# VH-VL binders against o97563, part 1

Every score and structure here is a prediction.

Target 1, 195 residues: o97563
Amino acid sequence: CSCAPAHPQQHVCHSALAIRAKISSEKVVPASTDPADPQKMIRYEIKQIKMFKGFEKVNDIQYIYTPFDSSLCGVKLEANSQKRYLLTGQILSDGKVFVHLCNYIEPWENLSFLQRESLNHHYHLNCGCQITTCYAVPCTISAPNECLWTDWLLERKLYGYQAQHYVCMKHVDGSCSWYQGRLPLRKEFVDIIQP
Unless a header shows other numbers, all headers, positions and changes below count from the first letter of the chain; Kabat numbers aren't used for antibody chains.
ipSAE, averaged over its two directions, is called F for ESMFold2-Fast, E for ESMFold2 and O for OpenDDE. V2 adds 0.75 times the mean of E and O to 0.25 times the DockQ between the complexes of E and O.
Where letters were taken out, [cut] stands.

## First folded at step 1 (VH-VL)

Design n01 (framework fv_necitumumab)
Fold by ESMFold2-Fast, scan of step 1:
Structure n01 (fold): chain C 195 residues (1-195), chain A 122 residues (1-122), chain B 107 residues (1-107)
Amino acid sequence: as target 1 above (195 residues)
Amino acid sequence: QVQLQESGPGLVKPSQTLSLTCTVSGGSISSGDYYWSWIRQPPGKGLEWIGYIYYSGSTDYNPSLKSRVTMSVDTSKNQFSLKVNSVTAADTAVYYCARDYYDSSGYPFDYWGQGTLVTVSS
Amino acid sequence: EIVMTQSPATLSLSPGERATLSCRASQSVSSYLAWYQQKPGQAPRLLIYDASNRATGIPARFSGSGSGTDFTLTISSLEPEDFAVYYCQQRSNWPLTFGGGTKAEIK
């Protein structure tokens, strides 16, 4: 299973839902209603703590589904544990909530204050912004609505300081820039390598 | 059976740092089911949440106070602490520590310390 | 931040009467709302969480209702020990915010 790198904001923007949940139990279930189909899924029973995105399609989620095999991007979650997860995912045509390894899945305690706040107010409102990963210098803005993501370039990490502490926010004029949220006033911040 | 107790100076001078410690007894601070919070109440006014800390050291602070607040946890002493920098008269309040139980219902503050009055004056 | 507004600021009632306290959020908090009771010189005590669930040890005369932006705490028959200040708290969004409080006082 291979996943393209994506910023937490991109995960929230590209997912049908985002929730905080505890995993109560797990069960292996058939992938389809055809008894001859050997494919299986894992069904996790969850305790939904909060929903950040998806209200228009579902109110309360009792189960989430993931592929059984890691080669099909199946994810393993700790059932009957103290872990609280941020889960992003899709809603399948049959109504099942589907989560896989390439979705944004994090223990809640690993999220920064800005990430927790952004799940409530910023990420889904700023999905019109483009986040572009920088792999080498020079790395420059190619469009006004673009924010340059430099964690790979500067820290060799998928989720470094920028992913944890910045949101790509749109302005009144339609342009976008990184916002840190630490100042009393709303402020525009520029990427460290943009002019 | 779980008990929380605040301790620290009752008087702090303007511009100095307010420092308080909460000691937890009857339960472990190293539990993944709980966040540990500080809440304050100015005399005659309502409650203001300051922030919380998880036993791993992860913190969240009220944005109105974030630039001045630091929390820390000492699991070996079963304690967590609050520091507020550059205090003014507006920081005069009773300070409470509280436990947040993290369940599917959210975070209810189920146990509180008795509170400690901190006065900011010269 | 989500602003919580409680009304009325003061309720003047006699023991045995029904008390109804209101709490309104500036935006939807779903059911992530708690109620606390505070007596003079004491720390707040949790009464209700998740809008309608009574905390352990809380008498049946206390009940909570509501969802979204409008919430109510009801005390079916006031006991002398129930005269206190009551606070609502939204637990939907950070920062956690409290209402300004409703003081229940003896007539």
Scores: ipSAE 0.000, ipTM 0.457, lowest interface PAE 12.5, mean pLDDT 83

Design n05 (framework fv_necitumumab)
Fold by ESMFold2-Fast, scan of step 1:
Structure n05 (fold): chain C 195 residues (1-195), chain A 123 residues (1-123), chain B 107 residues (1-107)
Amino acid sequence: as target 1 above (195 residues)
Amino acid sequence: QVQLQESGPGLVKPSQTLSLTCTVSGGSISSGGYYWSWIRQPPGKGLEWIGYIYYSGSTDYNPSLKSRVTMSVDTSKNQFSLKVNSVTAADTAVYYCARGEVLATAYPYFDYWGQGTLVTVSS
Amino acid sequence: EIVMTQSPATLSLSPGERATLSCRASQSVSSYLAWYQQKPGQAPRLLIYDASNRATGIPARFSGSGSGTDFTLTISSLEPEDFAVYYCQQRSNWPLTFGGGTKAEIK
């Protein structure tokens, strides 16, 4: 299974739903009602704590589904624990809620204050912004609605300081830039974006 | 109604990189309900799946092509792209982009296809 | 990879006749099989998914059956527009694979 880096904002913007939930139980279920079908999936029973996105399509989510096989990017979640997860995912045509290893899935305690705040409305409202991953220098914007994401370049981490503490926010003129609240922009990635 | 449209050069020289883009209209790539695929068909031959990309940038490639293929997605333009490196005459084909619904188990089938674009690899 | 074998390579039939197209997988694909129709110069069109489910807008004369390794696409009474190439596709295992196609020709 392979996943391209995607900022938390991109995950929320591209997912059909985003929720905070605990995992109550795990069950391996058949993919279809055909008893000869060897394909399986994992069904997690959840306790939904809060929904951040998906209200228009689903209300209360009792189960989420993920592939059984690792080659299909199935995700492993800790069941029957007090661990809370942020889960992003899709709603399939039959109404099943589907989560994939390459979705944004994080223990809630790993989320920064800004990320928790941004789940309520910042991410959703700024989906018109383009977040571009920087892999090498120089890295420069190619469009006014673009924010450059440098965690891979500077920290070799999928979710480094920038992903944890910045939102790519759209201004009234259509341009986008990084927003961090009270904290200043880190010097190192300002230097990278300057030719 | 969902429409997919391929674009790119009709001619590519041997050893160069083939680059194709698929533009989606009437539906959003930024939603996570679908895999976006490239499938090719050499003249007079059958269909060969190249790879697919998910809205998040997650990819899976046909192992026969994996070392030469890269896919990317640009959700702001509602486009996804294919690059095939080090092309030879064997890469001459009609290239289709296609949409497959995300299903809880197994891999996609394809409900919408672009019209196809012929790519000829020739000096 | 799973090899999909379609037979016959060519079917020569007249309008109004029944067409039966076969697709065989080198190992079980359960019911994870789709059928596509391709007319000259056009993209493939989904006909049947998951062995027997007719796609939206597909006429009732098209039906699919089978499970495991042996699958059949049946056209109960051929219309002029049905003369085309038909492909099967398995979605059970990675990588996704297609059959070599069956061409339905006017006799």
Scores: ipSAE 0.011, ipTM 0.573, lowest interface PAE 8.9, mean pLDDT 85

Design n09 (framework fv_necitumumab)
Fold by ESMFold2-Fast, scan of step 1:
Structure n09 (fold): chain C 195 residues (1-195), chain A 124 residues (1-124), chain B 107 residues (1-107)
Amino acid sequence: as target 1 above (195 residues)
Amino acid sequence: QVQLQESGPGLVKPSQTLSLTCTVSGGSISSGGYSWSWIRQPPGKGLEWIGYIYYSGSTDYNPSLKSRVTMSVDTSKNQFSLKVNSVTAADTAVYYCARETYYYGSGTYLPDYWGQGTLVTVSS
Amino acid sequence: EIVMTQSPATLSLSPGERATLSCRASQSVSSYLAWYQQKPGQAPRLLIYDASNRATGIPARFSGSGSGTDFTLTISSLEPEDFAVYYCQQRSNWPITFGGGTKAEIK
């Protein structure tokens, strides 16, 4: 399994769903009702803590599904623990919420302050911006709505400093630029980004 | 090689508008990927950030100056400009224009090319 | 606005000596701090960004350290061309602010 690099903002923009959840249990289930289909999935029972995207399509999510095999980009999530995850994914035609390795999946404690803030306020509002990955120099802007993403070029990391601390934000005139944000001021603000 | 050059009157009377232009050569102001800023330095004092403009016209100004400052860009002339209204003796300074380029790894824009600076004296 | 305080105001040293310049922020700026060098009659030159990263073309004798509110610029062995004024700048909070400067002068 291999995934094309995508910025957290691109994952939120391109996913049908973004939630924070705990994993209660897991169960191996058949991928279809066809007995000739040998494919399996893992069904995770979740405790949904917060939804950032998906309100128009789903209200309460009880289960998420991922491929059983790692070669099919199946993900392993820690069940029956205090760990909270940020999960992005798709809603299948039969209503199942589907998550795999190439989605944005991260323990909540690993997210920076700006990433947590951006899930509430910035990412989904700035999907009109284009984030372009830089793999070599020179790397130059080709359109006003473009932000250059250099984590791979400079740090050889999928999510480096820029992904953790910047949002590609759209201005009133349609142009985009990287935005760093501000630090939280007090407990009331902390309570907004964490339960 | 990119070069920036400030131009404008060296003397402005109190209460009038200070107007400066920065001409960019050796590179295009409309190529994107850059922001363009004004920074000033009163004689014998430190640097003060005035603000920046993207080639699309998007601006951000220092809040202490926002009510008196306007920046504009003219992509056809490869220039950007600064206006400071209602000047006082406190606005006497060397004014620099600068190009801010994206510094890889830090995720931020930093000035990498500066004009030579132009002294503006506010005096009656 | 965040106030940046540099010390000392003037540093008198001889070529070959080590210089240590301090910059303090009135509140945390994390690592979003840059250092600039300015020679008489010239525009400032970026030396260090993000507290410790040298800008392109800057000699290895210049190094930066610190995080939060306390930052240091070190010049390991002063060359004649290093006698200049040095400014720190924070980009953590808007507006962007600079320190008052430290002048390195020949003893």
Scores: ipSAE 0.000, ipTM 0.428, lowest interface PAE 16.8, mean pLDDT 82

Design s01 (framework fv_sotevtamab)
Fold by ESMFold2-Fast, scan of step 1:
Structure s01 (fold): chain C 195 residues (1-195), chain A 120 residues (1-120), chain B 112 residues (1-112)
Amino acid sequence: as target 1 above (195 residues)
Amino acid sequence: QVQLVQSGAEVKKPGATVKISCKVSGYTFTDYYMHWVQQAPGKGLEWMGRVDPEDGETKYDPKFQGRVTITADTSTDTAYMELSSLRSEDTAVYYCATDYYGSGSYFDYWGQGTLVTVSS
Amino acid sequence: DIVMTQSPDSLAVSLGERATINCKSSQSVLYSSNNKNYLAWYQQKPGQPPKLLIYWASTRESGVPDRFSGSGSGTDFTLTISSLQAEDVAVYYCQQYYSTPTFGQGTKLEQL
């Protein structure tokens, strides 16, 4: 399973839904009604706690679906536990909610204060910003609405300090920059590439 | 099943402080913001502020900032709104409200309201 | 700060007739990236808290009768009651949630 890197903000912006839920049970089900299809899926019964995105498409989500095999990007979630998950996903043409490894899926306790705040108030309002992953230097802004994401470059992590503690926020003039509620990360990045 | 139950009516003197409670049941208290809304007699609704019960983070409307304090007690699933330096113009019904599906935006569950009268 | 203005301040409508309440925001509450209007409507009866009727400008809350509908986009919004029932006599408020929540001043709907 191989996923294009995406910032938590991009996951929320590009997903059809984002919810916080507990997993009540799991069941292995056929991927289709065709008995000759050997593909399996896991159906998780959820207890939806809060919806951050998806209100217009679904209400009272009872089940989510994911591929059985990790090679097909299947997700393994802990059923019958008190663990809360942040789940992002898509709504299939038949109305099923589909979740896979390339979605943003995290135990709720792993989310920073800013990520929790951003799920409620920042991510969805700032989807007009472009987040670009930096893999090497030089890495420079190509548009004023662009925020450079440097977790891979600086920490060799998909989700490092920047992903956990900053949101790419749009200003009144249409430009975007990193916001933590304190000093923006953008200044620190510029200092690194301009010795 | 989702219920917000507020404390009873209060009568206060000018300059006093009032503290109103809002006890929740039927959902996980730490999962949703708790908002407070003021409604003066015969007038409209005015948002005062909110708290995130999970971490105690608050946001207030500038009109009330400095006089209002909103808190949450997760051990009792109760939110509080404290308003200090009371004046007669603070006479109003105060509501707590959740954003269950509203994501901090619109309010789908409300408490029954608490009348605070500031006189003499 | 977004100012919400309702019209009329009061309205009298006969049972079975259409009631129309308008709400205007001082700036757009339409977010272009998701094409959603951040607007809600509430009903309030004397001695009761407000009751949510409509959210996202046109989505009816569960349990709200079909006669209630919301429409509009950007800065101009309308709440319509297609056929007034006696139980609909109340004050109606619009609310924006594009920024810090603000409410309109209210429209009092009375039976003619």
Scores: ipSAE 0.014, ipTM 0.489, lowest interface PAE 6.8, mean pLDDT 84

Design s05 (framework fv_sotevtamab)
Fold by ESMFold2-Fast, scan of step 1:
Structure s05 (fold): chain C 195 residues (1-195), chain A 119 residues (1-119), chain B 112 residues (1-112)
Amino acid sequence: as target 1 above (195 residues)
Amino acid sequence: QVQLVQSGAEVKKPGATVKISCKVSGYSFTDYYMHWVQQAPGKGLEWMGRIDPEDGKTKYDPKFQGRVTITADTSTDTAYMELSSLRSEDTAVYYCATRGYSYGLFDYWGQGTLVTVSS
Amino acid sequence: DIVMTQSPDSLAVSLGERATINCKSSQSVLYSSNNKNYLAWYQQKPGQPPKLLIYWASTRESGVPDRFSGSGSGTDFTLTISSLQAEDVAVYYCQQYYSTYTFGQGTKLEQL
């Protein structure tokens, strides 16, 4: 299993779902209703704590599904513990919530306070911005709505300081730039988005 | 088991301030918005405001704006609602309530606190 | 602000019979992007806080009996109790959560 690098903001923008949850139990289930298909999935029963994205597509999330094998990007989550996870994923055509290793999946305690705030107030509002990973110098902006992500250049980390403490924020003129989360967004704008 | 336990009944004079507490147990206090709802005797429910205990950010209904202050103390898992410049029309049962998805559905409620404003 | 109006103000229904409560919003509470109605129904018994019964206009909360159902879209909504039981005697409230949070005035359901 290999995953293309993506900033936390990209994960939230490109996922159908972002939630905080605890794992209650796990069960191995068939991947399809076709009795000839030997492929298995793990079904996790979850205790959903908070939803950051997905209100438009799901009313209740009781289960999430992941491939059985790690070679197929299956994810392993601790059941029946106090551990809380940030989970991002997709909603399949039959309503199943599907998660895999290439989604943004982190123990909640590993997230910075700025990332936690960004899940509520920043990431989903700025999905019109493009985040581009810099692998080598020179690395230059090719469009005004672009933010350059440099954790690979500076720290050789997937999630370095920039991923933990910055949001690529869209300005009124349509351009984007990195925002440190120090200044609050306008209350009127935030209130409109959260019904 | 999720429980929201409110402070006891209060009797206040017009012009006074009242502060009601709502202590939570059975869940992570910072994970959910805490809302406050007013119910006058024999009348319906009226939303007053909410707080996000994780960052202290509040939103109030315009009817109560300037008179209501909602706060949260994460060290004691307690939310507070303070209403100032009390008048007889503020005589009501006040409820704290919360929703797991933070969007204003109220699936857990406190038992209610009766506030009587009389001269 | 959105005003919620319920009808009737009170209703008496015999055990085993159907009860119907209506709720009208002054503006549509249907969000076109997700095709969801931001409407909930609550039950309140004397001396108790309200209990959530239905959200998204028609989704029944966990543990709520099958006899309770919600319907409607946009501005007109209905709560139906298919076969009234004694424990269903209560005041029922609709609530919108589309723009802030407002409740209807309540409908008192009594046993005939």
Scores: ipSAE 0.011, ipTM 0.494, lowest interface PAE 9.3, mean pLDDT 83

## First folded at step 2 (VH-VL; framework fv_sotevtamab)

Design s02b (at its last look DockQ between E and O 0.03; V2 from the best seeds 0.00; counts 0 for: pae O 8.3 > 2, placed apart)
Fold by ESMFold2, look of step 2:
Structure s02b (fold): chain C 195 residues (1-195), chain A 120 residues (1-120), chain B 112 residues (1-112)
Amino acid sequence: as target 1 above (195 residues)
Amino acid sequence: QVQLVQSGAEVKKPGATVKISCKVSGYTFTDYYMHWVQQAPGKGLEWMGRIDPEDGETKYDPKFQGRVTITADTSTDTAYMELSSLRSEDTAVYYCATGRYSSSWYFDYWGQGTLVTVSS
Amino acid sequence: DIVMTQSPDSLAVSLGERATINCKSSQSVLYSSNNKNYLAWYQQKPGQPPKLLIYWASTRESGVPDRFSGSGSGTDFTLTISSLQAEDVAVYYCQQYYSTPTFGQGTKLEQL
């Protein structure tokens, strides 16, 4: 299973839904009605605590699906517990809610304050911004609505400080820049972004 | 045990505003939507709207949009429904209700109801 | 909006007899991802709030007697009381929660 890196904001923008939920139970089910198809899915029964995105599709989601096989990007979630998860995912053509390893899936308690605030108020409003991964200097902004994502460069982490503490915010003139809530953007991040 | 306790009956004139409270106990108030439902005397149930007490986000039925305001006070675990420009047709019992799951839209807990009478 | 239509508007049933209440939605309330019907049934006695009886069309809420059962799928649903008791005299509502909630107009169940 191979995942393209994406900032949490990108995950929310690209996903059909984003929810906070507990996992009630799990069951292995066939992937299709074809009896010759050997593919399996895990069906998780969930208790949906809150929906941040996806309201136009359904009010209450009872089940989510993931491939059984990890080589097909299946994800293992802890069932029958009080553990709360942030789940992002897609809605398949048959209406099933589908999640996989490459979605943004985190224990709720591991999210920063800014991430929780942004799920409620910021990510979905700023999907017009582009977030571009910077793997090595120099990094170049190619459009005014770009924010450079530097967590790998600065911290050697997929989800580092920018993923946890910054939102790429769209301004009135259509440009975008990093925003950290009550603080201005840090100068050192801006300086390394310059060509 | 979960309890939803509403404020007492109100008598109002046409054109007035009423604000009904719903105090919650027995669960974490901010984890669950709070819904409001109208029932005119001898009539059926009609969903009015809901609030997420965590951030104050609301959704209203278009029939009530513009006249209803739902709010929440997390310091007192109390939700409020305010209905303005009252008409005689608004004479009804008003219920607050919540579900077993925080974003559920079916209701296993209900307040006792608040009768609002609109008459000259 | 999904319109919910109940039938009959009222019925009278003798104690110990079966009561059947029907509910029809203007659109399917079956969600394909979980193969569940987003339908609930409520009982309301005079002067009381509604009480949840059935959710997911056929799942009985905790504490509800097993003489109450729900059935149906898609657009057509029924609530059945297998042996009426005097305490079952009430108004019954169906409700969809597939989208923004809507209720049926209610069915008044009376004792013959």
Scores: ipSAE 0.029, ipTM 0.620, lowest interface PAE 7.3, mean pLDDT 86
Fold by OpenDDE, look of step 2:
Structure s02b (fold): chain C 195 residues (1-195), chain A 120 residues (1-120), chain B 112 residues (1-112)
Amino acid sequence: as target 1 above (195 residues)
Amino acid sequence: QVQLVQSGAEVKKPGATVKISCKVSGYTFTDYYMHWVQQAPGKGLEWMGRIDPEDGETKYDPKFQGRVTITADTSTDTAYMELSSLRSEDTAVYYCATGRYSSSWYFDYWGQGTLVTVSS
Amino acid sequence: DIVMTQSPDSLAVSLGERATINCKSSQSVLYSSNNKNYLAWYQQKPGQPPKLLIYWASTRESGVPDRFSGSGSGTDFTLTISSLQAEDVAVYYCQQYYSTPTFGQGTKLEQL
C-alpha cells in the first residue's frame, strides 16, 4: 500500500467524513454476503465523539470498515482503549463508512492545536484552495488559489511545520495563502447543523 | 431549560483567592465551552477565559493569565473560576456564560453573576 | 487583541424615535472564508446579565423584537432600534468573537 502525501486539509476536503472517535471493539467480517468471496474486512465498533464533516450524509456512526489485509491498505486501530482518533474516510454505496491507510487517521493527541481547531471549520471552509505538494525545486503555484506545501521538500517528513501549524485559506478575491495561528478558530460548521 | 447558577457573593482581602462556581442544567455540560466574563461596577464587560469541559482545555485572556484558573467538574456539571492575588481592581461581578453551539464565542446563556468585593 | 469602540458613550432618545449605536473594531472581524462578521450585540439592564440581541452582525436572536436590527461589515457596525420603547432603556455592548472575545465599552441608552 502506497499513498501520495497530502496535507491534512486536503485529506479532510477529499474525505466524505471526518470524526473524532474511540474504538470500542473489532470484528473480522466478510467483505460481502457472497460466500465465494474470500475477502475479509475488519469492522470496528466506534464511539463517535464529534463529527467535523459529513453531517449531511451520515449521523451517529456506529461502525467503520477497513480491509483486513494490510496489502489492501487496511488500518489497525486500538480497540478497547480510551484512545481517541481522528478518522477520515468515505461512505460506500451501501452506507458503510470505509477507512483505509491512505485516509488521514491519527491519534487525537498527535494533532496540533491548530489542527484540532481547524477540523471544526477551517479545513472544510477552504476546500476551494488547492494545496500542491512540492517534491522538488523549482516549485511554483500555477494558479492563485494554490498553496505550496513544502514539508516534504524542506523537512523530508510527511507532516512538518506547515501541516501542523498552517491552514491554506481562500481570500475574497479567490486567491489562497497560508495562515498561521491568528484565525477565527470557531466551530462554524456546528452552527449550520443546529442539533 | 438551560440554567447557569453561580455561587453567592464573596468578600475577600487583597492578596486572597476566590473561587466561584457555575452549575449548569438543561444541556450536556461537556458539549459546550464555558466562558467567564468580568464586569467591574459601572464598567464594561471583559472576557477572562473559557474551558472545554470535555477535555479541560483552557484559554485565558493575557490580562488574567497567571492569576485565573478555570476548571470543570463533569461529575457535577460545574465550572469553576479561581482568581488569585486579588486586588481592589478585581472587585466586580463575574459571569459564567455559554453559547448555543459547542464552540460558541458569543453568549446565549448567562449565569446570574457573582459579586466579588475586594477590600482591606 | 481587537479593540472595540462604541459611539456614543451615551444617548437619550424619545419614545418612538430611532436609536442608533455604532461600533468600530480595530481590525476587520469579517472572515473571508465564510463571509461572516463575527460581531454580536447585547442588552444589559441593571442587576441582570447581558442579553444577546444580535449575532453574525445582523442575525436577530429569537425572541428579540423586530425593532432591533444589526448592520455593517468589516470594521463598522450599527445597532438600530427603529422605534424606542420604554423597556429598551439599557446599556448596549458590541462584542467581536473573531479572535479572543472583546467588548465595546458600552453605550447607555436613556429615554428623553
Scores: ipSAE 0.015, ipTM 0.575, lowest interface PAE 8.3, mean pLDDT 89
ESMFold2 (binder alone), look of step 2: mean pLDDT 92; pTM 0.939

## First folded at step 4 (VH-VL)

Design g03 (framework fv_necitumumab)
Fold by ESMFold2-Fast, scan of step 4:
Structure g03 (fold): chain C 195 residues (1-195), chain A 124 residues (1-124), chain B 107 residues (1-107)
Amino acid sequence: as target 1 above (195 residues)
Amino acid sequence: QVQLQESGPGLVKPSQTLSLTCTVSGGSISSGGYYWSWIRQPPGKGLEWIGYIYYSGSTDYNPSLKSRVTMSVDTSKNQFSLKVNSVTAADTAVYYCARDYLTGDHYYYGMDVWGQGTLVTVSS
Amino acid sequence: EIVMTQSPATLSLSPGERATLSCRASQSVSSYLAWYQQKPGQAPRLLIYDASNRATGIPARFSGSGSGTDFTLTISSLEPEDFAVYYCQQRSDWPLTFGGGTKAEIK
């Protein structure tokens, strides 16, 4: 399976749901009610600890669903452990919460201080900003509400230092720039110009 | 107006199971996006969160209690309950139940309704 | 577990004075912080939620401020009924944790 790169902020902005949860059990279930359908899914029973997004759509979440096969972007989550996950996902037309490998899924302990803070206060308020992945130099701003994401250029990683420690934050004038917690806004990442 | 009231034995012997029930009146335990919590306070000490339950039966507990705790909910009686297994003198405390809003529209992030508390003494 | 530290442990003041109570978290809790008041023999009462919002029925003399790791509860002019123990609670991460409390007592 292959996934288009997306910044954690984009995952939160484009998902129907973002929660922190533990996985209590797993079960293989049919993908549909059609008994002729051979496709399987894994159903994880979860303990919802905190919701960051999805309040208007669901009051509680008891199960999440993911494809059985890794080739279909199924995810493997550790059940019956104290491990907490940040999970983003979609709500299907039948009300099921669907999570797959291309969603933002991280052990909670792997999240930086700023990422944890941003889940509460920054990501959802700044969904009007555009985050553009830089794959090569030169990489330049094409709109004032754009933040250039350079983890691939600088670290050859999907989630490097910038994804972990910066939020693309919208200013009063409608422009956006990278913000590093309570520090002053850092505009060096907004424009990457190679001399 | 929603009110909560704790009930259970005031004295429990060491190694036994402490069982408490919280009765909710003036509102439904299954409405409003509320979680239902237990908090305890040893005499002369501060507050310790024990855990929560949602009306669906979903729970989470303070890891400090080493999984000696279980909670259950009875929506037909509008009650939720706490069990603490293998009690010791360290479990002597006033036990409070409380209504908590941990999800939903973010209007209220606090424990806004509390029971009066019930003192449980662990002694032989 | 996020550790909440309140200072001072005891605050001795006279009615009419301003009270300033501090609460510090071992790591950022954003604005997900509540304050509770507890009088002897009574259950705690919610005063402030989300760091700075007064709960329903709470007098205007109570105000909360702060974000991240450093929070303050201010009582602009102490009334006799305000002498109580005050607890902060972080609500950002599990398990929920309370500070050790600050006792406001009359001089």
Scores: ipSAE 0.000, ipTM 0.479, lowest interface PAE 13.2, mean pLDDT 83

